# VHH binders against Outer membrane protein assembly factor BamB (bamB), part 5

Target 1, 360 residues: Outer membrane protein assembly factor BamB (bamB), of Alkalilimnicola ehrlichii (q0a984)
Amino acid sequence: CGGARELPDLSDVGDGVATETLWTASTGSGSASSAYALVPAVEGGRVYAADSNGRVTAWDAESGERLWRVDTGRELAAGPGAGGGLVLVGARDGRLLALDAENGEERWVSGLSSEILAVPQIARNIVVARSGDGRVYGLDGLTGRRLWIHDRSVPVLTLRGSSSPVVVGNRVVVGQDNGRLVTLNLQDGEVIWEAPVSIPRGRSDLERMVDLHADPLVFRGVAYAQAYQGELAAVGMGDGRERWSRDIPGHTGMAADSRQLYVVDDQSRLWALDRNNGATVWRQDRLQGLRLTAPVVIGGHLVLADEEGYLNWIAPDNGDLVGRDRHGRQPIQRPPVPDGDVLYLLSADGRLAALRLVED

## First folded at step 4 (VHH; framework vhh_5j56_2)

Design g50 (from d1 with A36Y)
Fold by ESMFold2-Fast, scan of step 4:
Structure g50 (fold): chain B 360 residues (1-360), chain A 125 residues (1-125)
Amino acid sequence: as target 1 above (360 residues)
Amino acid sequence: QVQLVESGGGLVQPGGSLRLSCVASGFTFSDYESYYIGWFRQAPGKEREGLSSISSSGGSYTSYSDSVKGRFTISRDNAKNTVYLQMNSLKPEDTAVYYCAADYELWGSDEYDYWGQGTQVTVSS
């Protein structure tokens, strides 16, 4: 009972950005919970996606021809992540599965300390995964053997779901439930630096909730982190030193281009900020009342999906709503995945679409 | 062994064009192993200046310094492990040794992990 959200009147917004559907497919039964991080992965000319009933499927990225499908027999809650010849999925029971990217055969299964609600990553033959209790693991990509663990206590209150670690080169960027951004060495899990983004204050546990629930974004040597009830901060990757901060709380996520950071606040307002100093360039308020996905930069455009099944297209230079088109009536709960001029869209019911931006 | 090798420098007249290449060896670009490749230059008696950068991770994110924006274009070819700098409308003030540098992150400084040996660009009549 939080009160009803008013849906915005967007009837004046036409189809401003044209897309061509290259192919559509079904993952099976879709996602059982909005807390699940089931997102398509694009790697090596293939698209991988999972459903919460345990299916993992691979398609040819150009044709949409199904290459393989495996039933893991587990409730899947996160992934896939793809790379290094592996497809990685996390299960609600804490099992992390590594499948062969070529044929879907299980290569290994490793047990983590609690449910896996964050997309597993892989780089340099090291798998990075986060469990719901706040622990981050580095695992050997060949065997699934634990190489290191980063322990972090989860606060008494936390948001459903967990931010995904971000791997950049030899570093792992972790947004923690205590409002701190931490960078770890990929090889050994040693802390390189820690930076406070938001510090818990107030008298109740609810008032002290400063979870970095949104996935951190790393772009051109700057890590951006947004707190649920607190600040948005830009932190230098080299030293963990804050470059700027703004009082823009949220949990939805961010995108960046060479000029601007695009961030969604807790009211579903979209902000464009100057990346160098955090100054507001523009703000788009017309999407208030919608539950939005994180923004995605593709083909000189900005796009956000919503729970009504729409893609909302925004001009990056001024924030204008230039188009809105519906892709079914089921919620879109995770950001579309860009790859070149193609956008991969997964709906809550398991409908997968590959959309190509049409040139003007 | 990890190396960066620049090529494509030389003598050009004002208003001319050159394309520099930076070939990386001993490591590969991938969507999960992000490298930032930057182009820098240093003229005699001046500090090293950052010109442009490109990410090797998913999507080619590019930036340019104000001195070269609109004249220079950075691009990458991951299959060839190569980054290019297309230089148009060259001016005498563009005369410098041009360096390619690679880093796991772009820190906004000259603290890149790997540097090439440099290639001389001379703009004169």
Scores: ipSAE 0.000, ipTM 0.164, lowest interface PAE 16.6, mean pLDDT 82

Design g51 (from d1 with A36T)
Fold by ESMFold2-Fast, scan of step 4:
Structure g51 (fold): chain B 360 residues (1-360), chain A 125 residues (1-125)
Amino acid sequence: as target 1 above (360 residues)
Amino acid sequence: QVQLVESGGGLVQPGGSLRLSCVASGFTFSDYESYTIGWFRQAPGKEREGLSSISSSGGSYTSYSDSVKGRFTISRDNAKNTVYLQMNSLKPEDTAVYYCAADYELWGSDEYDYWGQGTQVTVSS
């Protein structure tokens, strides 16, 4: 039983990387739970966002002009995912909704086995969705009909929420609640390979919790996965063989560039690791005590959002905290979404901002 | 479904040149660009020998074994899903079946996931 959590003193840190606010908008009421995966989607010159009260909205990415808004009448917990002419949102009641990207009209609704807390994906007219009970579904994009189901046992105790499947080419990468990373064939859901990232140890269910709660990251033929109370591992996409691992537990997430993997541990310490061998290049501890989002690489910069509404800018070469800028006073609970030189921020209260990087 | 097919082998006299090609199929374009491609050879009664590799970063990094350094050159064309091995100043000891192999790499990895069936190179008068 340690002391109360203390926020770090960052009053000595100046302004961060210069950004220009292109536009701001409201999604409605924002997110009702930190377990919800409500994140902006950027596709075809449009931005899509959902609120937990059922609203889904599309804006022009350049101007911020609202193109459409619909009320689904459902508590939305995940999404949107966008692609193939669809906007996909997952509901707390297990309903997966596909909306027409052009006008927001409902094209189909499909029922999954449990609540949807992971962002649905679409590639090659196949929708990939995960329910809270750990099942992964492949559905026909036109009809919502089930094409395949991947069903694996989940631990008795797991973190609230689910990591999102990652679709790369004809493969689906899934971080499982049992500490395993699995790659599936997109077309039929057959297992291509399965790799242990962390093995449950201890006697109690709590001690044995090794949920791959953070979204897997796939970068240049390597899949990276981080366990809640276990290891961080780099796994080859071709064969599922471990390239390296480190004892860096966490649930926040990762980013990569050509040389380094950036990962947040369970104490909100930011690590830069050599992607080849996992060796520590630097670690930044000044953000310890904040609840951080996953790092984002944009324009040669590294940025993390926090619960106080700040963007924290880190120099990728040495880990220096080079500045921070406040975007409102509400928490930012999900990583900002990069698209070219523009960063899309969604605050817990539903405030959406499009920020363009001006300079290094 | 991933396949690698070598071509360009044949009979050549000592001091001659050959260019081998390795064409990949069954990959998406993004999958192929993520692979390191290597060239290997195996002579009768000998173990497989690594000769050269070219990185998934579009050829930013190349490597060569001492036996072929200065004589062989590796290059890639990702638009054609093809890797080339230009072989100059060929010697009788270069006689072998030549294989290309592909790996999803960490930078500098030498382990390979997929192999071609090989193409015969014979250096003899």
Scores: ipSAE 0.000, ipTM 0.155, lowest interface PAE 17.0, mean pLDDT 82

Design g53 (from d1 with F27R)
Fold by ESMFold2-Fast, scan of step 4:
Structure g53 (fold): chain B 360 residues (1-360), chain A 125 residues (1-125)
Amino acid sequence: as target 1 above (360 residues)
Amino acid sequence: QVQLVESGGGLVQPGGSLRLSCVASGRTFSDYESYAIGWFRQAPGKEREGLSSISSSGGSYTSYSDSVKGRFTISRDNAKNTVYLQMNSLKPEDTAVYYCAADYELWGSDEYDYWGQGTQVTVSS
């Protein structure tokens, strides 16, 4: 019966973790599609955000004062990524733009092979970007000149949207549409290792979809990847050796702390797993039926946003639903961004809020 | 590079106890805030199984596999650069080579996992 789902009854749930609103701002028009990866970036005491109509803005993280705003003249679908003095945004038409972090001036524009739906990254003066056709590019941060390209062998059916590559040290971690986790050398794009997370099975192309659609998570030397249909795996960053796996499919995303991995499955159930062996510590089922963002760990708390505009607060030690707080009625489609004790929340309509945890 | 040496294995009767020790050289177990030290075992013809871990992250987190929870206890003595596995109520199915492994959780490190040479534990009458 189509895509209809029942919303959970959460009317018995009280207020969540106390926060103080430091400031609010508008990015402009917000996001035109749930497939777009428009998320705030926090870097060097500044917050950057983009809207799908082409605006990119920088604010002072402490005060919320606007530092600059530029109109790129393009439909933006991904970013910003920030680092190395650059703010990076990807456009629907495949153009990747690098803006000066100080003033928003365009430094370079580079054309990729397809729409950009994954947040561009930068490390060690190398920009990493993924196009919708599955290609991953390494570009010179100063010029936008292509240094390397990583191609997949054949087109495969995949979910609309793209997981973002993750840059850690001199390595790029990519979740592929064929169910494989690949780690590339940042400098030359050479494959360091490949690990199968899920293997396609079933009769139809749809049944064989094992796209690693959730962003891979790298935490303290372990890469975690979750397949849309299939399994969740923990893989060592050094050699690509699988440490453990679980039959927990999904596409929403993950977070970790020193003890546990927090993962959302395909039914919006939240699992806490022991990071060392993948054993279930707890599971929270009360959020089933909500369209959740990936979990976020902040200040010893666990939080997930949803399509009704709520922040849902979970106790990391036992999975108890602590409470919920509504931050508008517009969907929150991407995970809030933590920075110290501050959470940056961007709603689909372009409302940006900086929320500080209140110590009790 | 870290070197790990296990000791304390041997022959024991069912229901007995053993304490394994893992001594590190090259680095201390307290050098990094985010390190993890674990115990693993491998019986002939079987895959290597993780049993227990201890870390300095998040306030000295410990974990145990379901097969040993309540029977085995991991602990450390940082002054002696040693991690212990206290094994109680031993069963014949606990017979295996036991390995100590150090994981310093170094991002992008090619030396992520360091392993000892193993110590044999045999549980039989």
Scores: ipSAE 0.000, ipTM 0.122, lowest interface PAE 17.3, mean pLDDT 82

Design g54 (from d1 with S57E D110S)
Fold by ESMFold2-Fast, scan of step 4:
Structure g54 (fold): chain B 360 residues (1-360), chain A 125 residues (1-125)
Amino acid sequence: as target 1 above (360 residues)
Amino acid sequence: QVQLVESGGGLVQPGGSLRLSCVASGFTFSDYESYAIGWFRQAPGKEREGLSSISSEGGSYTSYSDSVKGRFTISRDNAKNTVYLQMNSLKPEDTAVYYCAADYELWGSSEYDYWGQGTQVTVSS
């Protein structure tokens, strides 16, 4: 059976990095689909989270006290993004909602061309959102009025957009469904540079799939992008020129520290690469067969969540599987969100936990 | 090797003014569009607080915490590779060690990669 996945034997693995549960909360009903990008946002001492049934909630980050909860009346598929006094959520019907961060009051609603499956961003009073048809929008943060639109390339196979645009300074970094990484001017949406990460080739539509499904990672002036069937590339933010590439396809995502890039491939193998040249430092294969989230760097540790409800702790220096801790039995489908020494974890059923790393 | 050095701290009376300087070495502020340079402080018995940030894009994009908005001004002098924090109308609660920090992420990073050693600001008579 070619579709079956065998779970790895991890019975020899002990407890992971010690954490203290600061608080737990419920977002409501959780996520209706693994395709939805419902991820906690941490901003200004507050945590924001949404559920598929339309609820958006704010908690005090230290205490877990609920500050507000609103019902948008919409099936939410992406967000929240938080910043500039706003909480941004995207709906399956293409509506983008901006809520007041202080009280959850609706400030505006804007309609995009199709479902919103990528976390909206905000910087410099400009909201950046991607619709499932691949279009990227710049909207006025105060009104929701459309400022610009960037259209995707027209592929032979229509792919839904699943990666979130990344805003860095006055630039918007977009992974496109045609395998290209594009950087746009935040103010007007004009293309600054475009870099090929992977080029479609092959005879079938499936063989030509090179979508940049994983969120691009920008770290220390370098943009990292990974193609579904193709390459992983490091591209300079200033010039759009490739620094290095590796044949490491995937869709899960990446993290970085000062020395290394951590990337999950299409077989759920975890790679540590030298950020300067892409050379392999180590690879950890023991998590194959698990559906992993993107790696997260926190407190000098590396952690990945999985569909069995575990946090898997990896030593960044050698790739050793240090330990595993189970946080419920529901899937964890999006990477935990780090903020200082605290990790915010959202399970598919809507369980939210704030976990603080305990000093060694 | 990246280094940040703060200076300009000292003792000042309530209502007074100070200008802090942050000098960078090992990189230039004009080299990276994605640099965030920020000012932070830590008072005795309290956690570190973010105060203000400025982008590497010519200094046109700044942010301020509510506690200092209207009193503090951040600015950049690229020719001197220096970021300034002008502090006006100082209050006793502004007493803290002030830190300069730099990161390559301007929007989404909660942690800064490079930190200075800090400069003491004391507001008392």
Scores: ipSAE 0.000, ipTM 0.189, lowest interface PAE 14.3, mean pLDDT 83

Design g58 (from d1 with G59S)
Fold by ESMFold2-Fast, scan of step 4:
Structure g58 (fold): chain B 360 residues (1-360), chain A 125 residues (1-125)
Amino acid sequence: as target 1 above (360 residues)
Amino acid sequence: QVQLVESGGGLVQPGGSLRLSCVASGFTFSDYESYAIGWFRQAPGKEREGLSSISSSGSSYTSYSDSVKGRFTISRDNAKNTVYLQMNSLKPEDTAVYYCAADYELWGSDEYDYWGQGTQVTVSS
């Protein structure tokens, strides 16, 4: 058990990277739980977002004009994922819904083995979804019929919520609750390789938690995974062999550029590591005590959102806290979504903003 | 292991056309990956020149250098994991070894991590 967190004093920090608000919208009532993975999806010139009360909405990405809104009648906990003409949302009751991207009409509904808390993905007409019991499904995008299932037991004690599978080419990368990173063949769900990221150690169940709760990051042929109470590892996508590891536990998430991996540890310290060997380049400690989202790289800038409604801008070269901008008073619980020079920001209360980086 | 293999080069007369192909292995083009694939050339005694690039995703963007804009067209076939460069109205100054290069994101025309071995194009009367 740790002590109480103290919020950092950041009142001396000025404004961050300049952005222009293109438009704002409301998704409805927002997210009912911090464990829910309700994140905007950007696809084909459209933005899609869901709320916990069952609403799914599409807007024109350029103008913010609402194109459609439907009420699914379900408590939604994950999504949307968008692609292949579909908008995919996962419900707390285990139902996975595929909606028509053009008009929001239901194309199919498929039942999974438990609640869906991870954003569904689609690639090559195959939908990839994870249920809370740790099972990963491949489903036909046209019908929702199961093509394959990867069956795995969930440990008795685990973090609330599930990391989202990451689809990379013809591979599905899955972070497991047992501290293992697994890569599956997208077409048939066959295991290509498994890599241990962290092994349970210690006497108590709490000490033995090594859940890969954060989404794995795949960048230039390397998969990065971080354990809750354990290690951060870099693993080759082709062979599943560890390239390097560091004792940097956490659950928040990661981002990368050509030179560096950016990772948040369990104390909300931001690390920049040389992605080739894992050596520390810099560390930024001023955000300790904040509940941070995963870092996002956009336009040569590094940004993290927090539970107080701020975007925190960090210089990638040296880790300096450039500035902060407040976008409302409600928590931002999921990382902002970048698309070109535009950042899509969703607050816990359902406020959606499209922010364009100012040129220079 | 990521590999890129170019083909389609050869000898052609001025004003002629060639289509170059770049086949990628060790990774696949997909809607979930922001792969940037570019075409470059290098003539003897000259610096390597970027010509054109294309993204592998469904919202693909293309770019062209001024020297080839309007004459060359880049395209992709994700099912074949292949990028093409259609070269029309070829000139003697187009004589060079042509390379394809790939990266997971578009970082700039000369910052690609994976390169092919090149294919020779000779434009001669």
Scores: ipSAE 0.000, ipTM 0.180, lowest interface PAE 13.8, mean pLDDT 83

Design g59 (from d1 with Y61W)
Fold by ESMFold2-Fast, scan of step 4:
Structure g59 (fold): chain B 360 residues (1-360), chain A 125 residues (1-125)
Amino acid sequence: as target 1 above (360 residues)
Amino acid sequence: QVQLVESGGGLVQPGGSLRLSCVASGFTFSDYESYAIGWFRQAPGKEREGLSSISSSGGSWTSYSDSVKGRFTISRDNAKNTVYLQMNSLKPEDTAVYYCAADYELWGSDEYDYWGQGTQVTVSS
């Protein structure tokens, strides 16, 4: 009811959605940079997390018992991605490492063309990784041998960091620095379709910055992509045709439920849009001035973390700020990871918490 | 409300052909629905196997498992709300109950929203 634009006054906001802490753990020393994509992975009843000093750890998801920990000896900047019996981490020196999910032993190491700042993925024994020069690689999951490369030149001016490729079925969805959303065949890297989300305009490098920096979201057959200085677009996964677009620029990311798309704009305003037509349902402006993570949908609730260590809980139906809970004083720089009724929260200093929503 | 009905199964000799049909009711296969339709099979004593999928736009993208690639072709008739699986060069190991499934997400979903009842295909001399 009167919050400032620059630094919101949220002193009138009470406690958020009740959670029970199942367990807490340390990943080591945390993240050396906000540009790093160090995010917990949840797969097969296990949680995996990496720190920027080279440690990768696995815990039992229910108990928080540490199953293994390895030291890769490398500055890690991305991952882990988990699947197919592998845990994948990307290093600042361009090395992609595949570890055995059961025991953390190194299976292979592959060199990419530049630093890895996007979470590696795996599906159908194919590893998908993106290097900072804009290249996307398909690698054999067993050997790390290169199967294909999708080459796209990075613009002279781009945001530091990379959006993570999204693997859905036999498709790889890539948000490109040139404002295009591209879908590749997972098996051979061939382009299936390209969709212009935002077209670079103007003659200056700054005017032409339309980087799809936010991770694309694929939800129920629609890919959503948001440009840094341009449009938000909904694109059909089957054909790459635009279903709708809105002038809502940003770089933070998105979440969806069956009715609505939730998106953060470049001013940290939270929008709820009708998924079918992009019409505004509500907008929540009280979080302006905070550096937010992408929204997360969990248990019928909407939550965003911030640089001050808060979880901000929003009512999905009307956008009301339900409440806030502080989980330490260190920044939360990446969105919490939902798995069923549990939210996995990683702070910049490497503190990992498993929080279960308290049932009514 | 949403229903999928498979038809076109039967007994064929090795090397024969069958065309399966999956008719949807309660929703349409239009671009605006953004459904992915997949074909699956399950043989006695084996896990359910994914075979092929097609997007909402028909002909935009299709995928096939290695076991059927080159022999099976998936297609769509949006006006009839029907997806087809043309099966050529059938082998005894293709013997299974065949299911169609619909999901808002693309192929690779572990849990499809809607499943048909299945149609039996038997390849035997």
Scores: ipSAE 0.000, ipTM 0.190, lowest interface PAE 14.2, mean pLDDT 82

Design g6 (from d1 with E105Y)
Fold by ESMFold2-Fast, scan of step 4:
Structure g6 (fold): chain B 360 residues (1-360), chain A 125 residues (1-125)
Amino acid sequence: as target 1 above (360 residues)
Amino acid sequence: QVQLVESGGGLVQPGGSLRLSCVASGFTFSDYESYAIGWFRQAPGKEREGLSSISSSGGSYTSYSDSVKGRFTISRDNAKNTVYLQMNSLKPEDTAVYYCAADYYLWGSDEYDYWGQGTQVTVSS
């Protein structure tokens, strides 16, 4: 990086929230790039994960018993997404693969316009996928045939990687590279509303980057979007009207509970904002200098993973750093995935762990 | 039409106090059981800043931004259909147009985001 980055002194921080390791497994070789969106998917009592060398594996969520593993023969860059009896993975060459969730058998392969770096989604037998050129596709879950395509102008310069579309009910929420948040009808891809989250400013292409690189968050009828070099905005799901905005740029991501939005800014400072008006409730700066994953809310706790393999536990009420626990020595580059009281953690080298929160 | 109307702004010297009022018309605050009412401000050329909110629980949950915590107090009077912002120890940087807004937790409604027209507060000698 172009400047000196000082790691925080966290030697005074003790152990975090107690967890029990239910099982561990290996996905194979892990992720070849931090730009890849290779994250575990939890669906129907199963955990699915992919590695960048082409392997996709399914485990029993309770026992960690491997149910199947297939080799797709492709460089995988996104997924899996799971649902509707399918496991969906996106390849660097633009191929979207649908595998049978029961046995890993390839059901179909569909070609998109460029590399797939965003986790594909499925709802109501419609697959939603985004290619690196900014196009969003709706595909038939049974056949992989195109149902609709959403095209928008692609900025000259964008961050490596792409935010994943979010499916909520019959709507698809897309954070675009041009700083706009768009909601589409799942069935036909028609635009329901568009909201400007951040307007490009400055004269250079680099200065005008307002990519909504972080995955948008939808929580209790509000869509939250954060721009790389711009604003954080809260937008009503029903009408697309901005409710509030703050000058809190970032690309890491967000989480929410009933009262607060948790946001990581471009300096790895963690903010808790009042969801209703965006007012700051607290800010935690002790993790500044670490490369953090998006925050995750699980069992009334807040947790962020980092580049050194730690889970950093934060008290949601006041932002206190409760403690840290190291889960291996490799970077954790994507947020842990919560399912009930279990947290699924995938390290960059392909180590997968299922951690159950221990009742206090 | 559902409207929120702010009043109580004006010119005040540094260290002074003002009380802003937000009156709802076309609806009543007692009709909004699952909502939050908040105060925001915006100076020309600057981003809109959230300052304070009060929840549908009748004041048992309030929040304040760091810039106003300890100086501003939000309250409501449902019988008068009014939300107040008591502003103490005012500073020149508090100069802005102040807005109130009604916000909900409900999804799929066409008209849950209501904003007032604003009231000007100027802090100078």
Scores: ipSAE 0.000, ipTM 0.108, lowest interface PAE 16.9, mean pLDDT 82

Design g60 (from d1 with Y61F)
Fold by ESMFold2-Fast, scan of step 4:
Structure g60 (fold): chain B 360 residues (1-360), chain A 125 residues (1-125)
Amino acid sequence: as target 1 above (360 residues)
Amino acid sequence: QVQLVESGGGLVQPGGSLRLSCVASGFTFSDYESYAIGWFRQAPGKEREGLSSISSSGGSFTSYSDSVKGRFTISRDNAKNTVYLQMNSLKPEDTAVYYCAADYELWGSDEYDYWGQGTQVTVSS
């Protein structure tokens, strides 16, 4: 019954990569649950963020000046997603709201089959949203009317998925709770291919939990998916065929550059894998015991945020922990959002910061 | 920039054969990259029809429309960055302009991002 989880000793690590705080803002009360996917969205020179008490706010990305703020009156659990002139937020009651990006006015509301815990996406005037029961919806961006639904029966025991669908071109990439990666046609929701990333093993339902809980990553025609209790796989976007796989289970997420895939495993160890063949280039173990966000590639650096409010900076070439710096004392529960040389950071209490990487 | 150039079209008698070639530039065939490359055709006054597709990487995955399955075969030569369409048992109704298309983000769709200029196939006696 032994109290708090053991934290690593990182007292020898100096200040991280030099950053300049451009501006700070508050979303309001922040997030009511670590299960919520409340992340800033950056689109068209604007930053959008939501709090779990129902507020959605837009700021000028350069100045941090608030452009608009609305109160939806709903407990928000996911979003915003931004694009096509819309800001999309998902509510705990299954309502998906589309707001006008210019002024925050409600354009439409659509009801899904259960709570929305995954960030909604929009591409080509089609909104893609996932409900907690595993269903994926395509909706008309103008009206919110359902265009298609991809139905996936939820296993008796599974993590209620917060994995966000990824839209790439005319395709929707979905990590399923049965360990399969599925690619759908954006226009009609028809299955293009399915690939097994991890097969359920063991005798009990608990032992067979292989949910693709981490968001899939698509990079240069390859989809990467990581299972909660299983494998990491690289799958070709064109044919759904596995290129390589590794026994690296996890739920935190991934990032890539032209050479390497960066993956956090279930022990909070950070791996760099050769993107082409999955061979280990390096591994960084000093972050074990921290609750990490997915890695982010920005300006030739790697950064991961943690539950103690730190940004942990890693050298991509060798995996060295080059520094860490604290941005408040509240948890950072979702990966910071990069845009050029600026990193947008949202803390669990609703503190939003825009940080610019400083060149030497 | 992705470019596609078709060749190998021409006049052939019913029951004859042709091999079309699509030479690609601006992408590389490799095991870790995936492009969808497809063949389409369009006859005057008709909608464009998808015929066959192949992955630029990985295990030789192919697909065919019912109208050409068993008669047409798609293949690739990675060293030449080329996709082929072998057309056997040609019929007058196969007369059309044949197009090559490629897209790394779009598989099995007619909304490919990159298209060639087309090559004419005429089947008549």
Scores: ipSAE 0.011, ipTM 0.241, lowest interface PAE 9.3, mean pLDDT 83

